# Ledger of designs, part 12: VHH binders against FYVE, RhoGEF and PH domain-containing protein 5 (Fgd5)

Target 1, 194 residues: FYVE, RhoGEF and PH domain-containing protein 5 (Fgd5), of Mus musculus (Mouse) (q80uz0r647to840)
Amino acid sequence: RALVIAQELLSSEKAYVQMLQHLSLDFHGAVLRALENVEQEGREPLAQEELRQGLRELPAICDLHQGILESLEQRLGDCGEGQPQVADIFLAREQEFEHHAAHILQFDRYLGLLAESCLLSPRLATTVREFEQSSQGGGQSMKHRMLRVVQRLFQYQVLLTDYLNNLCPDSAEYDNTQSALTLISKVTDRANES
Below, E stands for the ipSAE of ESMFold2; O stands for the ipSAE of OpenDDE; V2 stands for 0.75 times the mean of E and O plus 0.25 times the DockQ between their complexes.

## First folded at step 12 (VHH)

Design b1 (from z4 with Y57H V101I; framework vhh_7uia_1; at its last look DockQ between E and O 0.60; V2 from the best seeds 0.65)
Fold by ESMFold2, look of step 12:
Formats: C-alpha cells, structure tokens, sequence
Structure b1 (fold): chain B 194 residues (1-194), chain A 123 residues (1-123)
C-alpha cells in the first residue's frame, strides 16, 4: 500500500519542517545575535565565523524541505485512485540536497564550535539552554535535536524503500523511486566516508 | 512482531564497568538508527547515545562521551552499550530504542522501546 506510505512521507515531512522552522528561524537567529555581542567585545575569532557560516545550512535545509512539503501536499491532497507520484519531487531538487551533505560532513565540527562558543558567551549558553527547555524540545539535548536534522535523509531511505516495495516494478514511479533512493544514498554515503 | 530485549544491568561500584546488550527482532536492524535512553530516579528520560543505520557513526550526550561506547553487531541484530568509569549519576533504567520518523515530543522520538534494564552505581 504505496499510498499509505506516501501519506506517511507527507505527515512526517510536515513534522520535520515544523522542527526545521524552529531551528532555522528562531534558534538560529538568536544564536547569530548572541555571536554579534561576543564580537563587540573587540574580538572576532575565525572559529565563530566558521560557526556562523555552518549554521546558515539550517535555513537552506529548511527552504528545501518547505518546497518538498508544498509539492507533497499538492500531489497527495486529493489523490485516491491510482499509484501516487512523488519521487520526482526529490529528483527535481538534487542540487539542493548538497546543503544536507554539507551539514552531515561538518556536523560534529559545528556542534563542537557551538559548545566552545557557549564557554565564551554566557548569553549563547543561556540561549541553548532555553531552547532545550522549550515545549518543542521537550527537555531533549540540543545535540540530539540537531542529530534529528541529519537523520531525515536516513528516514527517507526507510520510507522510500518501503514505498518502492509497494509499487508496480514496470511503472515509471518505480524507476523514479529507485533514482530518488540513489540520490539520497549518495548524500548519506558521503557522511559514512568521513 | 517487533521486539527489543535488554540485558546486562546490575549493581556496580563507582569506577566499574558494565556492558548492556539489546537483541532486536522483527525489523531490518541495519536500516534504522538505534539509541540508548535512560531515566534516573525521579528524573525525565535522557538521551544517552545513538548509532547510525549500518553502524558507521556514533553520537553521545556530552556527560557520557569518552566513558560509554555504543556499537552494533548486524549479523546478530544486537545493539551494545559498553559503560566504563561509571559514576553514581549514571544510576538509571537504560532503554534500547529505535529512532522514529516523527518529531513530536521526546518520548515520541523513539517508536519502539525495550523493557529497560536497571543500572545502579553505588558504594
């Protein structure tokens, strides 16, 4: 039942976008303002500039997934007869998944830079603690929350594999889903090599 | 039926070691991220460690980094947590869990849980 799995992809994407919006619009903005205050103390370390640049991957990832969500909503909102068609939504955005590749490759480094910056800035440390205590965070560590950003592509592999197994092998959607899985796997394989 | 079964808990003195095991069945182990989560007496659930699908990458909460090691044996469908240099604050029930595909609340980040195994660190 491919349609059920496609609906699971849509619902989980909506939840993921909500989480990304909190990280990329609320938390990211607060962190950048806190870093600006540290720089006004007459210092601008290269590590803090690297952290600033790395954090901008989150807004780009959010933009990517907002587009994916909108397309999924359009495709699945009123469909009920034939096989769903969603794989091309991912294929059309192949280059944009490079933001995920960048995030995965630099994940541990950016979290290390954030932790170091928290030692230098009580305001930043307070911002991170407050985010961890938010309702959306549920007391979950910032590290695990950021790890969930990385996990989405692996979740796609699970969902799209199950989807593929419920498609007619001679359909165009089957071929497109295989291609989408290959696209996703290129990004996740790069992370495994690091 | 999906099952996660933890073993290896017990009473240990500070500085000691334990190895927790979690045998899984009913799903393709190598396709999912797996985690250890603990709950100390009177406290909320706390994420301890995660391991990527396929077992290539490991991640730890800062308080256990360098003392705990998460690992898998895909051939045996088994998740491990090697715990060393144990401290009284490590006292908790330790759960094996599978990471979910939803982002709702902490206890819904994991869609399947083991029964838990008690670890007590005391003199």
Amino acid sequence: as target 1 above (194 residues)
Amino acid sequence: QLQLVETGGGLVKPGGSLRLSCVVSGFTFSRYWMAWVRQAPGKELEWVSSISSGGSHTYYEDSVKGRFTISTDNAKNTLYLQMSSLKPEDTAVYYCARESIYERSFDEYFDHWGQGTQVTVSS
Scores: ipSAE 0.505, ipTM 0.755, lowest interface PAE 1.7, mean pLDDT 81
Fold by OpenDDE, look of step 12:
Structure b1 (fold): chain B 194 residues (1-194), chain A 123 residues (1-123)
Amino acid sequence: as target 1 above (194 residues)
Amino acid sequence: QLQLVETGGGLVKPGGSLRLSCVVSGFTFSRYWMAWVRQAPGKELEWVSSISSGGSHTYYEDSVKGRFTISTDNAKNTLYLQMSSLKPEDTAVYYCARESIYERSFDEYFDHWGQGTQVTVSS
């Protein structure tokens, strides 16, 4: 059953990465272009810079999960009916998860700045609206889509816990999975520091 | 059988308050993020608020921020939405929704829904 859970992890990761790619490549890029135009006009440069810094985490988070996805595909493709090894995929990327911590901590702030900037810039407002109306977004608001980035870590907590409960307690994978859960928990707890 | 049942909707005047409840059964409530979503007549489904499985994280759409409060009582398997300073534009059917742990596609973000409860804000 551990394998089945790992397969669910992979399946959900595929969908998640697809969403992240859309956020990172299309939304992030479009917003930055719009902000450049606003800055050129001399409007609210400090707030816009802060927004840029907040949104910088999106490409980094996207890269992180693309790597996770590739590793999951490799590991689960090779294991056959045997015990998969997936916990180390997370452990090897501990430092990269700091981008998630930043995202969680600054979530309300940079999205608030985005909203304010949209009030000041019709071009930016149009950019955001067009993205929200895109086919991949399913009509979800930008804020809701960005929330999915936060939610994915909590999904990891549940998935890895279920995975753990189906592993042999004496196995190396069991210990590594516990370590991975600890890692994810440290990141999710950052939201409580605000 | 998994079930979500919304209650607490009704007719209120602008500036009024309502408290929606959603009682869930058939699954471990504390494992899931829960959300409120609404659909106004002739409009698309709109996300309103989400709460983490532990209840420590809450998020709101901008239009309801400061007016609505999402909360849970795990012991009662109940999700709440306290609505204050209601506006006519808040008129909609409100749904309780479970956020999927195993999202395989974008349309599976919410994997279970209640029947909805009508909220009408009118003078």
Scores: ipSAE 0.836, ipTM 0.912, lowest interface PAE 0.6, mean pLDDT 91
ESMFold2 (binder alone), look of step 12: mean pLDDT 83; pTM 0.846

Design b2 (from z4 with T28K; framework vhh_7uia_1; at its last look DockQ between E and O 0.65; V2 from the best seeds 0.63)
Fold by OpenDDE, look of step 12:
Structure b2 (fold): chain B 194 residues (1-194), chain A 123 residues (1-123)
Amino acid sequence: as target 1 above (194 residues)
Amino acid sequence: QLQLVETGGGLVKPGGSLRLSCVVSGFKFSRYWMAWVRQAPGKELEWVSSISSGGSYTYYEDSVKGRFTISTDNAKNTLYLQMSSLKPEDTAVYYCARESVYERSFDEYFDHWGQGTQVTVSS
């Protein structure tokens, strides 16, 4: 049963990483290019810089989850029918999850800045619209996709809890999974406090 | 069997208020993110609001910020949408939806939907 849950974790991580890649490579890149043009026009340079800084977490978050995905694929590919080891994948990346914390704390601010910037720059507005209309996004709005970055941590809480409930309490994986849940909870608590 | 049942829709004048309810059965609703979405005639499905597991985190589409409030009652396994200062452009069928924990594709983002409730804002 624990293995089945780990497989669900892997499957959902694949889909999530695909979405993140699209956000990081296409959306982030396109927005930065558009912002450069806005800056050249001399409009709201400080606000634009703040927006740029807010969005810089996306590539870092994407890298984090790409690493998680690769590790999950390796661990689940190697374990066969035995007990998987997946909790340490999260524990080893504790510092990287601070990018999620930053994303959560800045979420409303940089989205607000983005909205304001779109009002001032038709080019940026068009860029955002084109991204939202792209086939890779499944019809979801940019804001909704950005929210999914927050939501994924909550999904980890559910998945890892279910995983934990199917582990032997005397196992090292059980203890590590509890630690991983604690780690994730520290980040999600910031979302709940926002 | 998982079910989501929306109620509370109706006809209201501009500036009026409505409270939508979504009663959930067949699963523990507090474990999931829940959302309200709406579809106006001839328009695409639009995300309105989301609420985190347990109800501590909420988010709204810009068009409804300050006017709509999403909330939950875990004891009643019910999702709510309090709508105030309603506008004609808020006219739509409103759906409650569960956000999937086990999303394998974009098509699985919402894994369960209600039948919807009609909200009409007209003078």
Scores: ipSAE 0.768, ipTM 0.883, lowest interface PAE 0.8, mean pLDDT 91
Fold by ESMFold2, look of step 12:
Parts: C-alpha cells; structure tokens; sequence
Structure b2 (fold): chain B 194 residues (1-194), chain A 123 residues (1-123)
C-alpha cells in the first residue's frame, strides 16, 4: 500500500535529518575551530579554505531536508485515510536539489581535502576520529557518514519507485510521483555520469 | 527471496591477493548502493567499501584504499572485492551488504547481509 511506503519515507527522512543535524551543527563547528588553529600556526590556509567552503553545503542540505520532513509530518501525521499526497513536496524544491548535485560532484574533492588537512593538523585528525567514535557505530567511518549525505537522493529513487507502483495509475498523485522521479533522476544521473 | 552469498575467502600469506564475490538475488542490483563490511576477531563491524547504484562511484576506508577495488558485474548480479597487498590486520569475516533505504534508526545503514566469508592473512 502506498500509505505504508509514504510512512517509510517519513521515518527514513526523520533519521536522515537527525544525522544531518549531528554533522552540520556539531561536526562542522568542531572542524572549523580546528582549522582556525592550523591557520594560527602559520600553515597553508588555501586547502583549509577550500575544505571550509565545501562543508558549507552541509547546512543547506540540512535545511532542505528539514523542510521536507516538516511537510511530510504535516501530510502524514494529520491524515489517516485516503491516498497520500507527498510528491509535490519534492517538486516544490527543484532548485534546492541542485545543492545535492553540486555536493556529489565535489564529494571526492572534499574527502581528499579532509585527508590532506588531517595530515597537516593532528587536532583536526583527532577531531574526525573522536566524531567517528562518539557516534557509537562500528561500521560508521566519517567517509561513510558523509556518503550517506549524498546517498539520500538515490534512496528517494528507490522509495518513490516503490510508492509509484502502489498508486492508482489514473490519479494525480501517480502523475506527480512520476514527475518527482524525473526530477530526482535528473539530479542523480548528472552525479553518476560526472 | 532476497539473498546475498559471499565466496572467495580463505587463507593467504601477507602480501597476497584474494577476490571476494557476492552473488545477489531477489532485487534489482543496479538500483542500490552496495558495500563490503568486515569484522575482525573481537572487534566491531567496520565499513570497508561502497559502490553507488549504477556503479559510477567507488569509496574506500582509508586503510584499504589503493589495495582493494570494489566492482560489479550487472549481468551476473555479482559484487566483487579485489584485495591485494593483504596484511594480517585484514583478517576478518567479510560481509556483502546492501545500503539501507528504509532506515529507522540513526545507525542502521545496512538492511541486508550475507553470511560472510572468512579471510585469514597469516604466515
């Protein structure tokens, strides 16, 4: 049933937003403070500035998904019957999904910059290591957690495809879900081929 | 039913090579991110490598980068991990896993696992 899949979209979005908040608010601040210490020690600031700029995409991605989560909660938390209507939540945010595409295209670069910066800064390396350990997950490296940031777009393709397959084909929600899949696929295809 | 079956493990001397295979069934392989995860004796699970849906992007834990290569063969629904320059520290059970899209907890990143294959690196 489409409603069950829409509830899974809501549940997974809530978990994703919690992860993004941890990364965007806590990790980002700790990394910036460690980078300031490197600059004060007279180290080369160029790679650190590029890393700082790359990390700025995390807050924008977090804001996007907080908005999606709020809309999903309103649509699914208040409505207990009928065909769900969630596809337009994604359609309304076409421009914001550009941030995910830009981040995906830069992701290998950001990982490289972080690795280089950790070699230059024992404090930054310690900060990254401590963040990985404080997350309590043995299978969670910083790299894998950052990959989860961009994986969400690919997860939407799976979730929305399952959702579409459980909608009445002549419904407006079916058409809207096809449009949402086209939007998300456009973004992920650009990332896959770039 | 959905299944993930790993093969290719075994005993190998330090510096040696192995190729792990994971044959999948029951889902559209190319639509999901796939991963290798390992567990050394007495240690917690550790992410090793991931490959994006469609296969365009590969990612590695730092300690295996340059030595391990993740790949897929979509015609055979098979995920691979080519391991070279093996070290005793690589000794572990290696699991093939599918990256989750229905996570309900902060740390639930994988929703389906194989039974694992033992890799032992020793003299």
Amino acid sequence: as target 1 above (194 residues)
Amino acid sequence: QLQLVETGGGLVKPGGSLRLSCVVSGFKFSRYWMAWVRQAPGKELEWVSSISSGGSYTYYEDSVKGRFTISTDNAKNTLYLQMSSLKPEDTAVYYCARESVYERSFDEYFDHWGQGTQVTVSS
Scores: ipSAE 0.492, ipTM 0.749, lowest interface PAE 1.8, mean pLDDT 79
ESMFold2 (binder alone), look of step 12: mean pLDDT 83; pTM 0.844

Design b3s (framework vhh_enristomig; at its last look DockQ between E and O 0.69; V2 from the best seeds 0.00; counts 0 for: pae E 4.0 > 2, grease 25 > 24.2)
Fold by OpenDDE, look of step 12:
Structure b3s (fold): chain B 194 residues (1-194), chain A 122 residues (1-122)
Amino acid sequence: as target 1 above (194 residues)
Amino acid sequence: EVQLLESGGGEVQPGGSLRLSCAASGFTFSRYWISWYRQAPGKQREWVSTISSGGYTYYEESVKGRFTISRDNAKNTLYLQMSSLRAEDTAVYYCARESVYERSFDEYFDHWGQGTLVTVKP
């Protein structure tokens, strides 16, 4: 049963990475181009810089999860029907999860700045609207899509907990999974500070 | 069977208040993120607010400061306290369960309620 949960983890990671790639490649790039135009107009330069800095977390988060996905695919492909080993995939990337911490802490702020910037720049507003209307996003708002980035860590808590509950308590993977849950919880707890 | 049932909708004057409820059953409520959506006549369904399993709240910009999302896990109930209501808030309001095991790029929610109508008019 642990393998079944691990497979669910992999399947959901594939879907998440696809969404994240869309955010990182299409949205991030388009918005940065639009922001360059706004900056050239001399509008709210400090706010724009803060927005750009906030948005820079997206490519980093995308890279993190692409790595996680690749590792999951490799681990689950190698183990066949045996005991999977997936907890160390998260533990090895503890430092990279700081990008999620930053995203969580600044979530309302930089999205608020984005909304304000859209009021000031028709080009940026159009860019955001076109992205929201794109076929891949299902018509979801930008803020809601960004919220999915936050939600994924909480999904990890659920998935890893379910995974843990199907492991032998005397196994190394059990201990490592507990450690991974602790790691994720440290990041998700930042939501209390936002 | 997973069920979500909205209630509390009705007619209210501009500036008024209304409290919506969403009764959940058929699943472990406390494990899930739950959201409110709304759909105005002739418009697309739009996100309004989300509350995490841990109680963290998120809002669409136009409802910030006016709407409050909350949950009672003991009662398996989601709430939306609406204040300072505006004509543009007129819509059918839906509660939706966010998926835990998402398998599709565009499948954010796996269950929806039937909705409750909120009409803001003089």
Scores: ipSAE 0.754, ipTM 0.878, lowest interface PAE 0.8, mean pLDDT 91
Fold by ESMFold2, look of step 12:
Structure b3s (fold): chain B 194 residues (1-194), chain A 122 residues (1-122)
Amino acid sequence: as target 1 above (194 residues)
Amino acid sequence: EVQLLESGGGEVQPGGSLRLSCAASGFTFSRYWISWYRQAPGKQREWVSTISSGGYTYYEESVKGRFTISRDNAKNTLYLQMSSLRAEDTAVYYCARESVYERSFDEYFDHWGQGTLVTVKP
């Protein structure tokens, strides 16, 4: 039923936010600090600024999903006897999903820039290696970790499709869920575009 | 019951090729992202390759250009074509279904196969 699937949206969103917090706060902060030290040592700043710009997507994605999680907690805490209403949470944040689109389009390139920067900075290389080795995923590469960020949108497609199939077709929530699926699909369709 | 069953492993010379298969049952295969992982003795399990429900493919850098992941949704089968095999590719290879209903940030796969051994002789 729809309420069970909405509750799965909530629980899986909590897990995803926890993963994003570990990635965006711990890794991103450590890399930025290592890049700051490279600047103090007189290293070339051009690739650093492009990398810094690309890393900005992770905190923005984390902020987006923290907002989604908060809204899901509020909406499902109030559901009681009624039909769940969660699709508008996604619709209200359409512009913010552009951070996911940017991530999908650019993550492989930014990982290449990071790898090049690691060759030039032993401190940065050590920072990345330590993060990869402390990973909860049992030695997950940086590329695989960045791919996990993309995977959530496909999970939304599955969850929201199942949700839609359990809603009354003449309800506003049905229409909103169709619109949310369209929003998510537009972002995922941009995957792998150059 | 969700099942994933790997096959196609074996012993091969350096530079050789193998094709691994993963037969899936008990779920709508076409809706899920499926991955290959490998684990050498005494090592952590490591990601090798992933294919999305839409057919997009992703590879770990060390296998890029040598391995090709594919899926046949009509046969519910995942493949890994391995070429230019090296000694460091020796491992048990697993297929894994990515979870949609994860409950913690370290449980993103919900089903694993039994594994198939690939041995590349020195």
Scores: ipSAE 0.248, ipTM 0.582, lowest interface PAE 4.0, mean pLDDT 78
ESMFold2 (binder alone), look of step 12: mean pLDDT 81; pTM 0.820

Design b4 (from z4 with A35H; framework vhh_7uia_1; at its last look DockQ between E and O 0.76; V2 from the best seeds 0.00; counts 0 for: pae E 2.2 > 2, grease 24.4 > 24.2)
Fold by OpenDDE, look of step 12:
Structure b4 (fold): chain B 194 residues (1-194), chain A 123 residues (1-123)
Amino acid sequence: as target 1 above (194 residues)
Amino acid sequence: QLQLVETGGGLVKPGGSLRLSCVVSGFTFSRYWMHWVRQAPGKELEWVSSISSGGSYTYYEDSVKGRFTISTDNAKNTLYLQMSSLKPEDTAVYYCARESVYERSFDEYFDHWGQGTQVTVSS
């Protein structure tokens, strides 16, 4: 049943957004504050700027998925027992998914820079450690949490495929879902093409 | 019926190598992210490595990077972890785990686990 899959999409999106909010607000924010202090000390400003640029995708990705979640809630709330319309939620945000592409491509780079910066700044190291030890993260490492951002797109591929398989092939939603899958695939394949 | 079965663990000396295998059944292997995790005595579960659906992307925790290699054989429905330059701190029970597509909480990140295989690195 397509509706059941859409409901699972919504439920998982809600959990994902909560994780992203924590990552964006607490981790990203804390790291930026720590970096500001390091800059005042005159240490390796270029590396720090590069790190900031690498991590800037997190708030954007968080905003993207907050929007997706809101739209999913609205669409599934309105459809009742009927056919849901959810594929266009992804299609309308094609440009925003470029932040995911950037995240995937820069993953090793900014994590490497972060690790190096932690070696140079005990304050930053403490900030990262405190984040990893926070109860909201379930004990997962920062790297693993960052990886979950990548993983969510692959989850979309599976979810939307299952959704597609339960749609009428002659429906507009079927075509739109295929388009959405294509969109997601382009993003997930970006690193392989580079 | 979903099943994950780890093999390949054992006792090795520091600097040695092991290859772990995880044979999966009951689902389409290539559709899911697969993970290796480990638990050392008295320690919490630790993420070790991940491989994306289809095997295009691989990721490692810093402590094993350059020493461990995760891979898949889709035809055999098998996940592998090649371990080299093993250290005593690598001693743990190693588990293969499937990532949930329908994750609703952190506790649901993995939806299926194997029984684990013991890796012991000792002189």
Scores: ipSAE 0.829, ipTM 0.906, lowest interface PAE 0.6, mean pLDDT 91
Fold by ESMFold2, look of step 12:
Structure b4 (fold): chain B 194 residues (1-194), chain A 123 residues (1-123)
Amino acid sequence: as target 1 above (194 residues)
Amino acid sequence: QLQLVETGGGLVKPGGSLRLSCVVSGFTFSRYWMHWVRQAPGKELEWVSSISSGGSYTYYEDSVKGRFTISTDNAKNTLYLQMSSLKPEDTAVYYCARESVYERSFDEYFDHWGQGTQVTVSS
């Protein structure tokens, strides 16, 4: 049913926010501090600034998804609600999804710059290695973890399509869910166009 | 009954080429991200490549970028990995895998994969 799928959306959003918090609140600062050391040694300051700009998208993406999670918790905690209402949570945040588009567009470029910077900075290389080996990081490569940021929008498409297929077609939630799917598809297509 | 079946592995000399195929059934594979992962003898699993649902975005691990190409044929429900300029370090069992969407934790990345196909690069 629709309610079961909405609960899966909530539970997977909790897991995603935990991953984003690890990337944006714990890792991001350590990488930026290591990049300052590379700049002080006079090596490739233009590449470091470009990498820094790309990493700024992670905190904004984390804030967006924390808000989505909070709203999902509020909506799905109601007793006596016979049909879930969650699609407008995404519609209310259309402008904020631009941070995903920026991340998708620059993804390979940022990771290439990080890899090159690691060759020039033992501290940065150590920081990335420690993050990759942490229990919260699950042993996955940095590139694969950053890819998970991109993957979430496509996971929404799967979840919301299944949700839609379990809603009454003449309900407002059905119409809102179609609109949410259109919004998410527009974000993924915009990054592809640019 | 969900099934992923890899084929196309074999023995090849350094510099050679192979094309791996993964035929899927039991799900609409164009709705999911699909992946190739590999495991060399005595080593940990290594992510190799990903393709987004619908096929618009492809991603590669750095050591294979420029040499491997991931693609799909939706009409045949088949995922491909075209491998060129093969090196001895590419020797591994290669698996195709589906992205996890439901019932996942932070460290659950794939929910289904096949039996694997052996690729051996040696003179």
Scores: ipSAE 0.496, ipTM 0.780, lowest interface PAE 2.2, mean pLDDT 80
ESMFold2 (binder alone), look of step 12: mean pLDDT 82; pTM 0.829

## First folded at step 13 (VHH; framework vhh_7uia_1)

Design c1 (from z1 with M103E; at its last look DockQ between E and O 0.67; V2 from the best seeds 0.69)
Fold by ESMFold2, look of step 13:
Structure c1 (fold): chain B 194 residues (1-194), chain A 121 residues (1-121)
Amino acid sequence: as target 1 above (194 residues)
Amino acid sequence: QLQLVETGGGLVKPGGSLRLSCVVSGFTFSRYWMAWVRQAPGKELEWVSSISSGGSYTYYEDSVKGRFTISTDNAKNTLYLQMSSLKPEDTAVYYCARESIYERGDYFDHWGQGTQVTVSS
């Protein structure tokens, strides 16, 4: 049971990283280049700096999850010569999860700034529209696609809770998984604090 | 057995208000993100709003922001969509949906049967 849940964590992490790579490498870069052209036109540089700052969280989140994926692949590729051991992968990366806290807090504002900037820049609007049309993933808005970035920590809470419930309570992995859940919950809760 | 059941649809005049409800069963409601998704006649499915597990974060598609409010009552396992300042373009079947936790091509893994909202004079 625990191994099955760990494999689900791995497979969902692969899909999540793929989505992040498309957002971080292609979309984020194209938007930043379009924003430099708008600044050179002398239009609303303050709002664009706020948008640029918010978009910088995506590459950092992508780097975090690429590392998590690599570690999961290595741990589950060991063929589990004991019970699965994945909780420390999250514990080792506690400070990197601060990028998620920042993203959760500011997400809606930054996408609102993007929408406003698209009204002022046909080049930026074309960039966003091309990204939205490059996918046949149903009628999901750019905002909802980006919302999946926010949701991953909450998905971890579900997956790690199920994982925990299938571990021996006196095992080290059980204790580490409780600590990982606490870490994830602190990140989601800290996004509310201010 | 996982079930999502919407109620509260109907006919409303432009500028009016309506509240949709979705009663869920078969899973721990407060652990999952929930959403409202709509489909106008002849159109694709459109995401309307999402609410985080625990209810602390709400998100809206731009055309409904400021007019619609998503909320939950965890004691009743019920998701709500309060709609105000309704416009004819809000006419659609509204679905209650659960956000997928496995990051596949399908963003929603469970759906209700939908409730019709019609906004017309």
Scores: ipSAE 0.551, ipTM 0.779, lowest interface PAE 1.6, mean pLDDT 82
Fold by OpenDDE, look of step 13:
Structure c1 (fold): chain B 194 residues (1-194), chain A 121 residues (1-121)
Amino acid sequence: as target 1 above (194 residues)
Amino acid sequence: QLQLVETGGGLVKPGGSLRLSCVVSGFTFSRYWMAWVRQAPGKELEWVSSISSGGSYTYYEDSVKGRFTISTDNAKNTLYLQMSSLKPEDTAVYYCARESIYERGDYFDHWGQGTQVTVSS
């Protein structure tokens, strides 16, 4: 059953990465372009810079998860019906998860800034609205979609816990999964600091 | 079978308060993020609020921030939405939804039947 759970991890990662790519490539890019226009108008340059910095985490997070996805596909493709090895995928990327920590910590701030900026810039407001109305994302608000980035870590906690519960306790994968869960928990705990 | 049952809706005047409840069954409640969503007549489904597994973290759409409070009672398998300072634009059917974890890719994987909230003078 560990394999089944790992497969769920993979399938959910695929869906998540698709959403994340849309955020990183389309939303992030469009917002940055719109913000350039706002700066040209001389409106709240410091706030805009802070917003830009907050949003910079999206491409980094997208890269992280694209790597995770590729690794998951490779590992699960190779294992057949045997014991999967997936925990090290997370452990190898410990440093990259700092982007998630930053996202969590900055979530309310930069989304607040975005909302304020939308009030000041019709162009930016339109950009955000068009993104929200796009076919990808099921019509969910930008804020909710951004929240899914946070939620994914919690999903890892659930999935990896279930995965752990189906591993041999004496296996290396068991220990590594424990470590991965610890890693993820350290990141999700940052939400308390926001 | 998995079930979500919303209650607490009704007619209130602007500035009034309501408390919605959602009782869930058929799954481990504390494992999931839960959400409230709403749909006004002729409008698309709108995310209102989400709460993390265990209830430690809460998030709100901007239009309800400061007025609505999402919470859970894990012992009762119940999700709540305390609504205050209600506005006519809050009029909608409110749904309790479970945030998805797995492969379908949808934001929510299960919904209740909803409860009507009407804010009118």
Scores: ipSAE 0.837, ipTM 0.912, lowest interface PAE 0.6, mean pLDDT 91
ESMFold2 (binder alone), look of step 13: mean pLDDT 84; pTM 0.856

